Miniprotein binders against q9bqp7. Designs and how they scored, part 10

Target 1, 240 residues: q9bqp7
Amino acid sequence: VPQNWFPIFNPERSDKPNASDPSVPLKIPLQRNVIPSVTRVLQQTMTKQQVFLLERWKQRMILELGEDGFKEYTSNVFLQGKRFHEALESILSPQETLKERDENLLKSGYIESVQHILKDVSGVRALESAVQHETLNYIGLLDCVAEYQGKLCVIDWKTSEKPKPFIQSTFDNPLQVVAYMGAMNHDTNYSFQVQCGLIVVAYKDGSPAHPHFMDAELCSQYWTKWLLRLEEYTEKKKNQ

## First folded at step 11 (miniprotein)

Design wc7
Fold by OpenDDE base, fold request of step 13:
Structure wc7 (fold): chain B 240 residues (1-240), chain A 103 residues (1-103)
Amino acid sequence: as target 1 above (240 residues)
Amino acid sequence: SERIKRLEELAKEILRLVEELRKITDDPYVLYLLDMAELLAEFALDAAKRGDLEEAEQLLKWAIEYLEFAVEEVKKLGVSPEIIERLERVLEEAKRTLEELRK
């Protein structure tokens, strides 16, 4: 049990999104602070076993691709991820704010992959928006808050390639989602509450993306795990 | 042992380099590389304290590799040549130190 327990849901906020869908999605900029990001917390609290597995994978990839080839591969994975998020932001943004859609950004296998999910996405409330949990002292940048199949969700978009460079990200993705939920639900910049999460894994080959829906119960379970990771991080940084 | 102490100091030097690099960039990819380097250096420090020198050396090697990648990426982001040269020098010194400790 976490020593510093805090609820994921804010009892002061109504579960019903006030019917006024904001006409424009929130986009709060991430401020560079000494406050750790969700990603940093998760990354810094990886187990030694997980790190060794990742490094063994890296070493195998270097043997296969060469060092420069691996560098290029890894850089390209991050670039593809960035472009995918930019494309999604463009798609999910109101048409009036659509800067000239770089049509090239839309011509990706990842975008093709998520098309069937996007059909079920509506009521976009936030895109690439910063969240802060003041009490628990962490920040994050959430990808999207929208309705998925009529349920308001924090949506996290992930790219998957073979080989998967981020084996750990698949395990910690639910923690990331609930961390964003918990922060948003207690961030004063947000007037609404989210009770569900959605992880969408997009594929480079354009194969149908895999949605992983997280109901309130599952979110609560992962929230406990997130709190433990946050405590581990906090303790680790006190001892340095 | 003197070897333990040197491994610990090398781990701390890597951690300092990570901190310096974190000040000059917010690039998510670079931050990932730095997080990995930091984590590996911390594990190396712990391994050294436990007397597992082989593990410490391996972890430091991996940490340095991530720092190499980070410096190269920071160079692409248009960071000052003077800063890059300094970072590269520190990194090369770390590599030499590790190689000396592995013999």
Scores: ipSAE 0.774, ipTM 0.903, lowest interface PAE 0.6, mean pLDDT 91
Fold by ESMFold2, fold request of step 13:
Structure wc7 (fold): chain B 240 residues (1-240), chain A 103 residues (1-103)
Amino acid sequence: as target 1 above (240 residues)
Amino acid sequence: SERIKRLEELAKEILRLVEELRKITDDPYVLYLLDMAELLAEFALDAAKRGDLEEAEQLLKWAIEYLEFAVEEVKKLGVSPEIIERLERVLEEAKRTLEELRK
């Protein structure tokens, strides 16, 4: 049980859209901060077992590809993930925006993979937007806030080179979503809140992406787990 | 023992290098590599304090590998060659120290 519990939802804030017509999605700039990001908290609180499994996989890949081959492989995975998020931001931006679009970036297996999900996405409220939880002292950069099948969600886009995600990698994804949600719901830059989450795992070969919907109850359950990870991180950094 | 103290000092040196590199870049991939090196060095420090010398040595080897990846990525970002050469020398010294501890 967390020592410093804090609610994920803000009772002083409406979960209804504030405008009848779509507006330009929010994009709060990420400022350089000393406080930890969601991804750093999650990475720094990996268990030793998780790290050993990752290192075993890494060493096998190095044997197969060579060290230089593995370096290029992992660097490219990060670049493709970055380009995927840039493409989705461009696709989800209103037509009248003058945001730059890279037509070659829009032609990828990952973009093909999510097409069936994008048909159910509407009412985009935020894209690649910073969130900060001042009370709990963490920051994040959420991918998207939009309606999915009529429900307003924090949506997190993930890339995978396999059609079926590994269970361990999926475990932290829900924590990331609820951490963004809790921060957004208490961030003065946002006038609304969200109660649902969506994790979309896209595949390089264009296979249909896997959506993982999280209703409010599931989000609350994962919020408790996020608070424990944040507490663990905070205690770890005090004892160094 | 003497070996435990040397492993602890090496882990702390790796942590200092991580912080130095964070000051010169905010590239997400480099930060990921630095965070992994930090975590591995922290696990190595704990292992050395418990007397798990083989575990500490393996964890430090992995931490150094992440730092090597980070330096290579920093080269791509256009950081000065002087800084890169210094970082490479420090990393080679860390590798040499670890090899000496195996003996």
Scores: ipSAE 0.678, ipTM 0.861, lowest interface PAE 1.1, mean pLDDT 84
Fold by OpenDDE base, look of step 12:
Structure wc7 (fold): chain B 240 residues (1-240), chain A 103 residues (1-103)
Amino acid sequence: as target 1 above (240 residues)
Amino acid sequence: SERIKRLEELAKEILRLVEELRKITDDPYVLYLLDMAELLAEFALDAAKRGDLEEAEQLLKWAIEYLEFAVEEVKKLGVSPEIIERLERVLEEAKRTLEELRK
């Protein structure tokens, strides 16, 4: 049980979407500060076993591709991810911002992959927006807050390339989503509450993306795990 | 032992490099590389304190590899040549130190 328990949901916020669909999604900039990001907390609290597995994989890839080949491979993974997020932001943004769509960003297998998911996405409330949990002292940049099949969700978009084990090994994606949910639900910059999460895994070959829906119960379970990781991080940094 | 002390010092030097690199960029990919380097250096420091010298050396090797990647990426981002040259010198010194300790 976490020592510093805090609820994921804010009882003071109504679950009712305020009928005023904001005409424009929120985009709060991430401020550089001493507060750890969700990603930093998760990375810094990986187990020694997880690290060794990742490094063994890296070493195998270096043997296969060479050092420069592996560098290029890894760089391309991050670049493809970035471009995918930029494309999604463009797609999900109001039409006025669409005039500057780089058509080249839209011509990707990843975008093709998520088309069936995008059909079920509506009521976009936030895109690439910063969240801060003031009490628990962490920040993050969430990808999207929107309705998925009529349920308001924090949506996290992931890219996967077979045989890239990295996304399959990132058992921390659900933790990231609930961390953003908990922060948003208690961030004064947001007037609404999110009770669900959605992880969408897009594929480079354009095959249908895989949606991982997280209901309120599952979110609560992962929230407890997130709190434990945050406590571990906090303790680790106090001892340094 | 002197070897333990030197491994600890090397781990601390890597951590200093991570801190310096974090000051010059907010690029998510670089930050990822830096987080990995930091974590590995911290594990190396703990291993050295426990007397697990082989593990410490291996962890430091991996940390240095991430720093190499980070410096190369920062170079692509248009950071001043003077800063890059300084970082590369420190990194090469760290590599040499590790190789000396592995003998």
Scores: ipSAE 0.810, ipTM 0.916, lowest interface PAE 0.6, mean pLDDT 91

Design xc10
Fold by ESMFold2, look of step 12:
Structure xc10 (fold): chain B 240 residues (1-240), chain A 88 residues (1-88)
Amino acid sequence: as target 1 above (240 residues)
Amino acid sequence: SPERLEEIIRKLEEAVKLFEEGKIEEALDILWEVMEELLELIEETGDPELYEILLRVIDALDLIDYGRPEEAIRILEEAIRRLEELIE
C-alpha cells in the first residue's frame, strides 16, 4: 500500500457535465513542465519482469535486423502510432467531415480494426487533452474522453502487431489510464469526472480490436498500483 | 531455495488449473508472479536450468495471447516437472 494515499475520484464532481458545458471536445494544451509525465514515471519504475522482457526483445531484434535496422523499425512503429492517433482525433472531432479528413490517414488496418469499437463511442468530451494533478505533481496527455456503451471513459488507443486479448498483456497501460483519470478528476480545467477506463488495442492487419473495459472498482485497484509507482519515482529522484 | 521452488510449483499448478477452468486472467496474474520469483532466484543462484524454465513460462504467456492454451498448459506442466527435479 502507498504511504501517501490520495483518492482517484472527486466526490464534489458529477460524472455528467452540466448542460452549459461546451459542445466542442476539450483540448487543453500541454505545457512546458518541471513536473514528470505519466510515461516518464512509468518508464523510470519498470518492474524486473518488464525490464527483462524489454531487454530480451531489444537484443533479439538487434540480432535479427542489426542496429540500423532496429532503429528504422522502431521509427516506423512510432510513426504508425502517431498516424493512428491523428486519424482517430480527426474521426472523433465534431468539427470535421469525411471530405475534410486526410484520406491516407483513414486508409489503415488500425482504423479498420477499431470500427466496431467506434460504433459504441459517443458523447466525446475531450480529445488529445492535457491533464495535470497539481497535488500529486504529475502531468499527462490523454487520448479521448467519451462514452463507451453508455459509460463515460478515459479511452486510450494502442497499436499492436501481436494479439492482446487480456488486460494482463497490456503491461502498464491500465496504470496510464488511471493516472490520466485521477489527474483529470482533480484538474481545474475540467468541470466533470470519469470513473471508468477503456484500453483499445488495434491491429495493423485490420483484425478486430480488443477492448479492455475498466469499471470503477478495477480503476481503483490500478490506482493503488499507480500511487506506488509514483511514490517509487519520487523516492528515486530524492536519492539522486 | 527448496521452499521457494515448492512455492513456484504450487503457483504453476494453480495457474494450470485456472487455465483449464477458463479463468485466464487469474492464471496470467499468477504467471507474472512466477516470472518475478524466477528472476530473483536466477539472480541469486545463476542456475541455467532456472533460466530455461523462465523462458518456457514466457513462451506459455505468448501462447495464451495467441489463443493456444493447450500448448501453454503442456509447457507449464513440463516446467513443473523440471522444477521438481531441481528439488530432488
Scores: ipSAE 0.616, ipTM 0.867, lowest interface PAE 1.5, mean pLDDT 88
Fold by OpenDDE base, look of step 12:
Order: structure tokens, then C-alpha cells, then sequence
Structure xc10 (fold): chain B 240 residues (1-240), chain A 88 residues (1-88)
């Protein structure tokens, strides 16, 4: 049980979108502060097993590709991910804010992969927007807040070359999502609350993406795990 | 050196034993050490047989992650045999 328990949901916020929700998605810039990001917390609190698995994977890839090949691979993966997010932001943004749609960004297997998910996405409220949890003292940059199948979700878009049909295969992504939810629900820059999460795993070959929907109950379970990770991080930093 | 190969064999045998005892985490730690030692030897010798053995150890690790420990053990036992043949 976390020592510093804090609720994921804010009882003072209504679940109903206020009619005054701006027609334009929020894009709050990330402020570079001494405050740890969600990503930093998760990276610094990985289990020995998780570290081991990642190192094993890295070593295998280096054996197959060579060191330079692995660097190139890593760079390409990063670039593909970045382009995918940029393309999604462009797709989900209102037409008036669309900078010249680089048509080339839209011609990817990843974009093809998520088309069936995008059909169920509406009511975009935030894109690439910073969240801050003032009490728990962490920040993050969330990909998207929108309605998925009529439920308001924090949506996290992921790219993968391998199928991830199970939410368990997404490692710490569920923790990231709930961390963003909890922060947003208590961030004064946002007037609404989210109760659901969605992880979308897009595939390079254009095969249908896997949506991992997280209801309020599942979010609450992962929230407890997130709090434990945050406490571990805080303790580790006090001892450094 | 034959001594380094013997040490790797010993570690693999220990890992197999630990798997049979259900001590998966301890076995995985040993397999990681084996992998590092094999990599060092491969870098030094360029021996393609050692590289193949390393690939088998990696395969065994993957099988364990996928919940196929019996098959992983068989692969490790074969890796041990192949290493023994290199010392002979």
C-alpha cells in the first residue's frame, strides 16, 4: 500500500463535459522544471527483471545487426515513432490549425494500422499537452485526450514491430497512462476529468492496431502501482 | 581457454539445475553471466561455434519468457554438449 495515497479521480470535477469546452484541443507546453517526468520516474524504477530483459534484447540486436546497425535501427525506430505522432497530431487537430499536411507523413503503415481506431475517436480535448500533478510533484506530456467509443480517455499511441495483443505486453505503458490521468484530473489547467485510458499499439505493416482499453477500475489498480513507483523514485532520490 | 569454457559449462549446468528446482530468477541471472562470458570469448576468438552456442542460450532465455521451460532446458543441455565437444 502506498504511504502517500492520493486519488486518481477528482471528486470536485464533473465527468460531464462542460458546454464551454473549447472547440480547439488544448496544447499546454511542457515547462522545464526540476520536477520529474512520468517517463523519468518509470525508467528509474524499473525492476531488475525489466532491466535484464531490455539488456538481453539489446545484446541480441547488436549481435544480429552490429553496433552501428543497432544504432541505425534505434534511430529509425525513434524517427518512425516521432513521425507517427506528428501525423496523428495533424489528423486529430482541427483543420484551421493544420499546417501544411505533409502528405508523406500520412502514408505510413502505422497510420494505416490505426485507421479503424480513429473512426471511434471523437471530441479531441487535448493533443501533446503537458500535465502536472502539483501535490504528487510530477509532470508529463500526454499524447491525446479524446472520446473513444463515447468514453473520454487519455490515449497513448505506441508503435511496435511485434504484435502486442495483451495489455501486459505493453510493460509500463498502463502506468504512464494512469499517471497522466491522475495529473490531468488534478491540474488546474484542465476543467474536465478523465476516467478511462486507452493504449493503442500501431503496427508498421499496417495490420490492425490493438486497442487496450482501461476502464475506471483497471485504471485505479494501475494507479496504485504508479504511486508505489513514484514513492520508490522519491526514496531513491533522497538517498543520492 | 579450456578453463573458461569449463566455467561456462559449470554455470549452464547450475542454471539447468536451478530451473528444475523452480528457481527461475537465479537461473536467469546465471544465464546472463554465461551470455556475457560467451560474448567476451567470441570477441577474442571469433569462433563461429561459440556464436551458435550463444544464440541457443538466447533462444533458451526467450523460451523461458514464453513459458516453455522444458524446451529451454533441452536447448541448454545441448549447448553444454556442444561446449564439451570444444574442450575435447
Amino acid sequence: as target 1 above (240 residues)
Amino acid sequence: SPERLEEIIRKLEEAVKLFEEGKIEEALDILWEVMEELLELIEETGDPELYEILLRVIDALDLIDYGRPEEAIRILEEAIRRLEELIE
Scores: ipSAE 0.017, ipTM 0.285, lowest interface PAE 7.2, mean pLDDT 86

Design xc9
Fold by OpenDDE base, look of step 12:
Structure xc9 (fold): chain B 240 residues (1-240), chain A 88 residues (1-88)
Amino acid sequence: as target 1 above (240 residues)
Amino acid sequence: SPERLEEIIRKLEEAVKLFEEGKIEEALDILWEVLEELLELIEETGDPELYEILLRVIDAMDLIDYGRPEEAIRILEEAIRRLEELIE
């Protein structure tokens, strides 16, 4: 049980979209500060086993691809992810704010993969927007806040070369999503709250993406785990 | 996103600081985070510069393991500069 319990949902905020939904998605810049990011907290609180597995994976990949091959692979993975997020931001942004759509960005297997999910996405409220939890003292940059199948969600877009049909296969992504939710729900820059999360795993080959929907109950469960990770991080930093 | 790059820079700066303080394990932990974030960005952007930076971070980590922290720090500082140039 977390020692410093804090609710994921803000009872002072309405679950109902206020009629004054901004026509333009929010894009709050991430400020440089000493406040840890969600990603940092999660990374710094990885288990020794997780770290070991990642190292072993790296070693295996280097053995298979060579050092240069692994570098190229990593670069390509990164580039594909970036392009995917840029393409999604372009797709989800209002037409008036659309920088010249690089049509080439839209021609990816990943974009093809998420098309069926995008059909169910509407009411985009935030894109690439910073969130800060003032009380719990962490920040994050969320990919998207939108309605998925009529439910307002924090949406996190992921790329994968391997199928991830189960939410458990997304590792700490559920924790990231709920961390963003909790921060947003208590960030004064936002007038609304979210009760659901969505992890979308897009595939390079254009196969249908896997949507991992997180209802309020599941979010609450992962929120508890997030709080424990945050406490662990805080304790670790005090001892440094 | 410039913001993501800024976060990576922040982490690299922290890692450098930790190395300078002799906190090698903590620095390595942060560098692993950087690698993950860089990988994510590379997956998203395909920016060859980010890949080169990633490679350099890996090199720095290896150098630390081989007992050459000063050289590792120099590499990380260069990586920071290169990332800053991408934000500008």
Scores: ipSAE 0.006, ipTM 0.252, lowest interface PAE 9.9, mean pLDDT 85
Fold by ESMFold2, look of step 11:
Structure xc9 (fold): chain B 240 residues (1-240), chain A 88 residues (1-88)
Amino acid sequence: as target 1 above (240 residues)
Amino acid sequence: SPERLEEIIRKLEEAVKLFEEGKIEEALDILWEVLEELLELIEETGDPELYEILLRVIDAMDLIDYGRPEEAIRILEEAIRRLEELIE
């Protein structure tokens, strides 16, 4: 158990949905400082098996592609992910007119992959929006807050070249989602809170994306694991 | 060391049973724990047979994600036999 437990939900904040003045989703700008990001904490506290699997994958790819080929491959994967997130932000935004470049972004296998998920998404409250947990001292940039099948979720969009039908195969993604939830629920920029999470894994060939819904109980389980990773990160920094 | 190998065997046997019962997520949770323990033993012993067993468990986990559970179970049962030979 974490030494310094903190609740994921904010009891001072209403569970009842409340309307914001405009119907435009929130987009709080990310401000860079020395406070660690969710992704930095997770990167610095990878488990032994995560490190082993990552290093094995890198070495096999370098053997196949060469070092320069691997660098190009990883750059392309990063670009594909960026384009995917840009396309989803455009699709979920109230902006009706699409730029010609945005239309090209909509013509991808990843976007085809998520179509059945998007039909169940409504009530978008935030897109590409910063969150900060002042008490636990971490920040993040969440992808989306919206209702999925009637439940308000922090939604994280991921691309994958391999099938991820089980949440256990998504590595640290559940920790990332609950860390964003905890930060949002305790961030004064937000007047509402979220009890559920959703990870959506999209595929390049257009195969149906795998949704991984996280109800409040599952979120609480992963929240405990996130707190342990944050504690590990803090201890690592004290010993440097 | 035999006690740690016996615990890994027990976890692998439990994972196989869970896969057979269709409880895939619970079985995968156990396999992640098995990977951690195998890596610790490999670091401590340098045993190349443990390294080969680790790679077979990783192969089984990949097969589960690709929808091939019967082949994954076969690989895990092989891993159990190889661990039992190390105790003997």
Scores: ipSAE 0.673, ipTM 0.887, lowest interface PAE 1.3, mean pLDDT 89

